VHH binders against F-box/kelch-repeat protein At2g24250. Designs and how they scored, part 50

Target 1, 374 residues: F-box/kelch-repeat protein At2g24250, of Arabidopsis thaliana (Mouse-ear cress) (q9zuh0)
Amino acid sequence: MAMKKKISTSSIMPDWSQLPEELLHIISTHLEDHYFDAVHARSVCRSWRSTFPFPSSLLRQSYSLPAFPLESKDLCCTLEKVPLFLFRVLTPPDAADASSEYFLGGLGQDKSNDHVELPSPLQCSVKVNVPGTEPILMNMLDCQIIPLGHKYRLMIGCNPEEYSAAFLPLNEQGGGGEFVALLDCTDLFLVLRSTEMRWIRLEKPSTASCKELFTFRGRFYATFFNGDTFVIDPSSLEATPLTPHIDSNFLVPSGNEELFLVKTDFLRCRVSRLDEEAAEWVEVSDLGDRVLFLGGHLGNFYCSAKELPHGCGLTGDSILFTVGSRNVTYPYKYGVHTNKRKAEDNINCWRSSRENRVLFRNRYDPVLSFRVER
Key: E = the ipSAE of ESMFold2; O = the ipSAE of OpenDDE; V2 = 0.75 times the mean of E and O plus 0.25 times the DockQ between their complexes.

## First folded at step 20 (VHH; framework vhh_8fcz_2)

Design f6 (from f2 with S57R R108K; at its last look DockQ between E and O 0.67; V2 from the best seeds 0.61)
Fold by OpenDDE, look of step 20:
Structure f6 (fold): chain B 374 residues (1-374), chain A 124 residues (1-124)
Amino acid sequence: as target 1 above (374 residues)
Amino acid sequence: QVQLVESGGGLVQPGGSLRLSCAASGFTFDDYKMNWVRQPPGKGLEWVSAISGSGGRTYYADSVEGRFTIIRDNDKKMVYLQMTSLKTEDTAVYYCARVTKYSLWSGKIYFDPEGQGTQVTVSS
């Protein structure tokens, strides 16, 4: 009875760093349309990075705007279009808890001339630069890159300060390149129309500070810290208050498809969808595969749970609400039974779940890092 | 039909006090931020005060801060403006209003309905 030695084919992951340069070149020519693949390829080793150029599509586009009128000096004004991505990285094996780490922000080419030799073995690693922290080398072997859209940033001055701004392209169908930009300047709004190419002062519709400016389906939306919310017509520059008025509101655009209003008392949330035809908010009990992120420094955003790796701890039909002072984010689910349920509590609301705690590691713009703990 | 009916105005001496009332009907009252606005003689409308739907937050123009108090009773569908330390410059027609539109150009406030308002005259 010959004991067939089970040759444990230790699936020794091939050292891809040893791939001939000629083959790398061939591969690179075929990846031109796949910018994410190029990013992954560049993560393998130095030689691969040299062969695979950084995709131009991932570079920040900058637009020069007319000078910003300040009391005594005309300051240079630059509009930047920043693509945003969510990165999922593998949790180090030493992490006791099945947690997943995420990074949210822009992608950029490492400009550091520092030929920092990556420690061997060179396995698909990317240097993650989080402001205020030391760079971290992350294994990208099983990394997922999720596009979240783009954010416009207005940079003003020589020491560029970022202002909250919303940018609305007009007449997209006609190729005319017309646009309207709305800028929050603490005490007033400024508007720039492409046809005039000058900043014009506007009155704010609220006495509170503006929390967020964004665009949805050809309109500006403004939220304020006092709970005021407005839709602003870009042509007439008339602001219409959105009702109901509550102290804590979050607006979350889901691409160009849906606009959600989340009302929260921190214990419970109610979610409504805008019916534009009826001009009414319709309460919803299901977000589908959507995960809403609320209360972060990067604003409110959404992602599809389908885009998230399996086992990451995040599931669709969820709201992640960040309590700003504690750097802790709680997931909200609809109809969740809380142990503290007084018999009379209406189950038909979004409630905080203790499952899948999200811990922010860093909240510095432009990179947000967080961990999802199970 | 949406209705807002103001009352409580009158003639008062400088330093005096008045309490304005507004009765609301025809809409979901607690869903709306309620406002007091005023129109001084020969001038445009100016915002005076606001109160959130729940009544938990109140807002005041700088000109009336510390002197005026806005309160609401959602059960009775009433909004009140307690005015103290009245000044001659407070003379105006006062309106209770739901703001429907705001012009960012002019700062003009649009509200519905346009009621008759209540006259407040501060004079020695």
Scores: ipSAE 0.661, ipTM 0.860, lowest interface PAE 0.4, mean pLDDT 80
Fold by ESMFold2, look of step 20:
Structure f6 (fold): chain B 374 residues (1-374), chain A 124 residues (1-124)
Amino acid sequence: as target 1 above (374 residues)
Amino acid sequence: QVQLVESGGGLVQPGGSLRLSCAASGFTFDDYKMNWVRQPPGKGLEWVSAISGSGGRTYYADSVEGRFTIIRDNDKKMVYLQMTSLKTEDTAVYYCARVTKYSLWSGKIYFDPEGQGTQVTVSS
């Protein structure tokens, strides 16, 4: 808690509540995309509160659904949209080794049934359970917090269930909150349409277990452990194979902007982006400012390196695998040489860079925690 | 243009063996799972076997498992079906094909049989 004894000289300090509306609007424009700063700004006065909207990205959305049909009891069923964040915990200046620890995960009710209600302007401190560590009470206003999208979670009764779920809101036209939800229930898929509000059993298009289920640009995508991959139309529920079918694929949405295909044997990677207009995968050698995190219980993610502290040792155009038995990895970079071969290496691929070692404190659900050795 | 050319069919006695071939052109062959499907007399298409793009995974219908073997040669752009212990119920026109879509409602699989197929007849 940042509790300190105030000493103020109001005869010297300006009264921030007296700012003209035009200047307040300009400040509001510069606070766009800094969601927790918007919460702080709303606490200044009534004028600021009316000008700075509460960030919608911090709200947990819930949908009541029909009772779940696969149990002998009719339990209440809720689909929750859980926002995901990258937290940077600031090392205090009096620490012997001032550095940053990073956490990637979501906030919400955990497995211990502790309640976490976010966002709330009355709750500026949150209990965060990081596996392998003591629970941490974090002041949300003092941490650097980077939003990373969301994860859907199915709640049956008061307990969370870890089904893979994908949710498509269809409210662009109607304003009625139409949606389609697709759930992976091990042996089958279940679909729920808001227009029918009942669970319907679907056939899976592969004999293997479903690996990932997500949305991109208004369609569902399903990947399977045997390498099968499908795009699924939410209206017709027809699945079209998405090539290539290979065992070591990672499909990584970067918002709704790009969908990347990463093929790897863990010595080399090749990356392609989906060109929907050309109906083909286009190999790429550059991810821009993106850092991709591949593998782990939270799936595949990215962040913008521009949002990370300068000089932290993690740069854009990088791939980090969180899968494997080791708690250490090196970023994969395009066009690097291996130390074992001197010249004429094939550098038209992504390889381990051996430059900035990344140490994972925790690689598994619910939080990815790491630091970078420079 | 996409082209799939089946060959190797014929008349065999029950218990006999036959090897079907499919030559592929006009697409990036290595990227696609390839399938054998068959059309028995008076019936619709039945799925028989599939092989992954790399060739590392193979799949068989229950009725042919243990008797049929699917093989691919990505350098030659070929897929094969080695059939042994043939039965009269295996009589059909055989096609190689790619899956075009899958209905999650019905489980129906849609194939694109580009060629004319190859006739397999199992009788005395």
Scores: ipSAE 0.507, ipTM 0.780, lowest interface PAE 1.2, mean pLDDT 71
ESMFold2 (binder alone), look of step 20: mean pLDDT 82; pTM 0.820

Design f7 (from e6 with V99I; at its last look DockQ between E and O 0.70; V2 from the best seeds 0.00; counts 0 for: pae E 8.2 > 2)
Fold by OpenDDE, look of step 20:
Structure f7 (fold): chain B 374 residues (1-374), chain A 124 residues (1-124)
Amino acid sequence: as target 1 above (374 residues)
Amino acid sequence: QVQLVESGGGLVQPGGSLRLSCAASGFTFDDYKMNWVRQPPGKGLEWVSAISGSGGSTYYADSVEGRFTIIRDNDKKMVYLQMTSLKTEDTAVYYCARITKYSLWTGRVYFDPEGQGTQVTVSS
């Protein structure tokens, strides 16, 4: 009875760091325009990093704007287009808690001349800089990068202060570089039109502070802390209030496809989609594969659950709502039965599920870090 | 048809009080932030007060803050403006309004419908 020695083919992952430079060069030339592939390649080792340039598409584009008139000084004004990414880091298998860590922010090239000899083997291509914490090196082999789009930042002054701004390109079809920028200041709005190239003062449509300013399908949208919401025509600069008016509203653009309105009393949420043709909000019970993130410092955003790894704790048709200063985010699901059999509870709403807890590690710009705990 | 009907105006001495009422019909009342605006003689329209759809939040112009109180009854589809410590400067035609548009250029507020308003005269 010949004991067939189960040759445990220990799938020895080939040491890719030993790949000849000539082959690396060949690979580099054939690397398809997927900027993430380049990032992954750069994560293998130093030699790979030297062979594969940092993708230019991931670099922040900066635009010089006319000086911002503040009191007596013309301050330099720069518009930055910042690509946003969600990073998922796989928790080590030994971590008892099936928690997934996420980082939200911009991606840039490490300019630090700090030849800090990183411990070998270097398989990290992404360094996460969270203010107040030590930098975290992420192994790209265990990292998923999800593109979330881009955010415009207006930097004013030598010590650049970031202002909330919305940027709207005009006449995209005609190849014209026309644009309108709307800036939120404390007491007023400022508008810059490309045709005039000067900042003009505008009145705010609300007495409350502006919560968020963004663009959707050629219009500006402004939300305020008092629940006021407006759509603003970029040409006429007329603001139309959105109804219904409630104390707590969140607007969430899903790319260029849909705009969602989330009404919440923190216990329950109602979600509506804008029907532009009818100029009405239509209540929805399903978000599909979309996960909405609400209440964060980075604004409201969405992610496709398809882009999330299986088992990460986040599923489609969910709202993650950050409640208050507690740095805790709760998932909301539609039609969730709360154990409390109160007979009369209309099941036809979004309710907080206590199944998953999202803990924010840091809320500081430019990187938001959070953990999803099961 | 959307209708807003104001009432309760009158002549009052400085320091006096009045309560204005607005009856709303023809629309989903609780979906709208309701406003009081006024037009002083020879002047343009000015915003006075607002109340959220739920009634949970109230807003006042600086000129009337602490003196005026806005209240709504969604069941009755009514908006009220309790005015106290009235001043001569409060003399105006008062309108209940839904704001439909706001000009960021001029600060002009557009509201619908344009009702008849109610005259408030504060005179010694």
Scores: ipSAE 0.659, ipTM 0.844, lowest interface PAE 0.4, mean pLDDT 79
Fold by ESMFold2, look of step 20:
Structure f7 (fold): chain B 374 residues (1-374), chain A 124 residues (1-124)
Amino acid sequence: as target 1 above (374 residues)
Amino acid sequence: QVQLVESGGGLVQPGGSLRLSCAASGFTFDDYKMNWVRQPPGKGLEWVSAISGSGGSTYYADSVEGRFTIIRDNDKKMVYLQMTSLKTEDTAVYYCARITKYSLWTGRVYFDPEGQGTQVTVSS
């Protein structure tokens, strides 16, 4: 006895299934950069589904690698590119306490056959599986979804591994040709060059545990919990300390456009951008339309405010710390001053705005899966 | 122009104590991890101690662990090495330094000694 809930606006709209194939093709070329719109377009009818390709940015890409050198068995090894998303859970308007609630995690396509009743037979569903809890299945339209980029995960045999990894494509025009991968494997680094398809064992440049690996403008960056930070040339494999050295700072690449440094004591913070020509960090008071997400179990990320829904509790030019025991934070903004102006030094920094309380619901990285029926 | 000026060396009897100082200028001091390295007579440089930019973490070579203490003062742009229970094997020229390169192939660390150093001599 399944009941299907219909959205009221869909009953008023024109019958889009009647559009000629040539016009659908033109529309499809304009949706290449708006992948969730493409997913919804695929839900209209069979004609639209066949015309609008499933966005490749929502699929997990895998790269076959040589057998992992730290295993004694002949096990297959793959590197999986996992898209990351911030999922806002819609709260009823009459249950208002001004907080915004989110899940932060990776996304994949659900290929299970568990025969669970879907919220909608036509629209996409999202399965939220937080380890240690029962899965939650929601209609995609009941969530606001904000893309955050990608995370790379190593698979050895059928088992996922939690090694930190960075992936550097060498030929962006060639569409996934040559690449270099760098892995943090506890006691050492492993490097793979696709031109040789052979693992190279390298000593780590710090005695501390590696905190994060990422790429920026064609080089690897490795940060360590003791404050060491190194820039690694993918060709020579020489590591140079990133100047200046910082103990507890956060580094956030914004694509290949900017590299931000956030220095903080968690009451106040200062933000700088890297000026590579001058070899200096330049303090900034404006992030533009960026929202920075710092310190969580998934690392440091940003999103563009252009992608934010109205009223979601997040705005551009702000910083959110995703660490902490209660999973509660407020956006940090430049120049805010609680109650009263005091000293000039107290307003020339980023601090909690005390507005738009944000709650991250997941204790651990949830596994999120798309599920489409019909 | 980066400058590191070491001082506080001298002649000390075995078992004695000494405090070395390093005055830094020409760079943003609190942004750099600082090291003490030493050059014993007729030998190359060897690493002694390191301290993080904030001063929150300290590190020591096995040969000096428990006898030496590294300290920094970011307001005065100073690094110190408090040396106790000195041995004749501690005789060396001591430098404060920054790392300039790390070789992932060999694990070798290259230091940037930019001062003249300060002589420590332990003898009876």
Scores: ipSAE 0.034, ipTM 0.456, lowest interface PAE 8.2, mean pLDDT 72
ESMFold2 (binder alone), look of step 20: mean pLDDT 81; pTM 0.816

## First folded at step 22 (VHH; framework vhh_8fcz_2)

Design i1 (from f3 with I109Y; at its last look DockQ between E and O 0.02; V2 from the best seeds 0.00; counts 0 for: pae E 13.9 > 2, placed apart)
Fold by OpenDDE, look of step 22:
Structure i1 (fold): chain B 374 residues (1-374), chain A 124 residues (1-124)
Amino acid sequence: as target 1 above (374 residues)
Amino acid sequence: QVQLVESGGGLVQPGGSLRLSCAASGFKFDDYKMNWVRQPPGKGLEWVSAISGSGGRTYYADSVEGRFTIIRDNDKKMVYLQMTSLKTEDTAVYYCARVTKYSLWSGKYYFDPEGQGTQVTVSS
């Protein structure tokens, strides 16, 4: 009985860098419209990068706006639309720690580096450029990229200072290209209407600093550190206070579909969704496949758990709350029994889950790096 | 229907104290930031003080800071304004109110409802 030595064919990963240019071109034409495939392709090597253009959808779109009337000099003003992504870096299977590393931020193209040959194994890396930060090389070979939407930033001056801005296109259906931009400045708001193309000073609806400015379903939303929250009509520029008024409110838009309100005392969270028809907040016990990220420098955002790799430690129907000053992130789940608390605790709330720990590794504004530990 | 009923006003000498009360009904009281506003004779509405829904944060106009204290009781659906060291310039009709709107153009707050208010007169 001759024991057939199973020759473990060490599957020598083919050197894809040696793929003929002709084949690369063919592949490029058949690449699915998913812009992430192009990113992965570009991560293989220099020849791949040269063949596969950086997806335009991932580029930061910049718009020249009228000069900003700050101080005695008109400063150049540029509006940037920054796409945001969650990057999951897979740890080698041999790594004892089933922990997943995540990077949250924008992906920028460095044109100067597109033709740079990176040494192996970095040839499979993409240089991520974030304004105001040092470039980060990320290996994209086994990286999962999850879209999180986009943010607008206003860059003012030669040494560009970044300001939080909200941009609202008006009448998209009519092709008119009208828009309103709202800018948060330290002491005031500035508004730019496409019809006027000049910055106009506005009064803030709160004496506190603005925490976040965003858009949802054709309206501006402004949150403040004192708990004030306003919805602002882009035409009339009238602000209506949103209730409930509490010190720790977080608004999270889920695209154009749902707006969530998270009330938290750090121990417990209550989540409501806006019913626009009823003009009321409806408490929810289920977020579906949504993971909400709260409290980060990038603002509040969501992702679909369906887009997350199996076993990554993040599951749908979850909230991750980051306390900025301490770089501590708390996961919340609905109805979680905390062993430590007496049977009398109302389980009908979102509570901190001990199942997963989120640790921040590096904080590069606006890029966050964190690890999820099981 | 939203109702706000103010009470506690009166005539007081300069340096005196008064406590105003507001009874709220017809809405979820603890969800709203409550305000005291006043209308001096011949003048428009002036914001005086505010308290967050939970009562954890209070806000005061510069003119009343250190002299006035706003408190709320969510169980009783009451908001109070303790006024001390009253001045003649504090003479006004005082209203308890919710902010309904703010104009970013004018910086003006709109309050609702305008109840009957309570008259505070500070005079020697």
Scores: ipSAE 0.686, ipTM 0.870, lowest interface PAE 0.4, mean pLDDT 80
Fold by ESMFold2, look of step 22:
Structure i1 (fold): chain B 374 residues (1-374), chain A 124 residues (1-124)
Amino acid sequence: as target 1 above (374 residues)
Amino acid sequence: QVQLVESGGGLVQPGGSLRLSCAASGFKFDDYKMNWVRQPPGKGLEWVSAISGSGGRTYYADSVEGRFTIIRDNDKKMVYLQMTSLKTEDTAVYYCARVTKYSLWSGKYYFDPEGQGTQVTVSS
């Protein structure tokens, strides 16, 4: 698809703004599942904007929930599904600086009370909020946009509040079928079944505070600050320890394809994947196309390097730690030498590559902002 | 203006008791979960206890459970921390806080202390 605003009497370029509405409808049916292409198409002209609806997948989805049972019967309770994206700012090919700038965060509607409708070019823009600075306006046309999944956020009453939540759809795809939600509430878990729309109290299987909740292949996973990890069946609500007990830094789902265990002291790390059939952790030396982002304010994520151009500074088969006190880091790769003077150097682990230096501008809520230098 | 005023600290011997108070003003107190946090000498803030807006639910750190009790009075806009069986490791400046955020960056709660705190010293 070519999105150009060009007025010419003798141009060989087609004037896309002059396409008949019948052909625009055919194009629009092919964009239903390609949401950023639909936003781009809406920016071509008023004719295209009126024909292409704003994609609902770029908006937060909300689920109305029964009143929260632990605090008040009068409070409005909603669960928001917040889509997460990595934005890469496009750099002109002739730029002197080979660095790439990235923003990672949740996408949401601007909730300010401004009702001014933006001009056409600015209507393709995202407001990026970096703490301690004025929000910046990024044109989506100047960015490559990579989806990273989503995060659930609980809103209780008139005061928005964030609780850890996991959401598991059952047997229906994208249509709003049956689901189970699991919420972390300080002393216990709360479970909601969509078939009953009532809260079920579930005792936590560990005495420690719950660290994170996520889903993998139709089950809930709960990790705890003491290292306990449990798998919770959505139907029976029985919790099974993930044995042996894991004292690790990260447990990282990669969609429903694999579950990775990353153990690190930030000098070296080892990565294992779960072999569900054998109930064993299998050490790996290869992540495929994955770039793992570990410890960000949005949790643990990955992207496929198939969606990243060569030379952008982020490559597949690598790990980027976003935790720590320093604003400078490097991607980790398997089998790199980092100590040239050590006679018995063990390269059978993941280490800092010391290439493609990463400079964090912000690692705190609500957005991860960083630059990669070659 | 939001204002939280902590009081009731002092010097006690191990095994002793204290009751801390927090007076709140400048916001709709009943709508907020309230927390106690503390800062031991030379260390960062650590979470101690929380109480729901209605007062119906209470929460405690493992290190203080069974020894400390959090109470609120929504009519007086007050939060209390009843401390018993005090130990030398309970020595800290204690703060009352409305907002608790979990930081993924540090893996810890961070708090916005809005008052001066009250010193508790446990020694003999």
Scores: ipSAE 0.000, ipTM 0.202, lowest interface PAE 13.9, mean pLDDT 70
ESMFold2 (binder alone), look of step 22: mean pLDDT 81; pTM 0.816

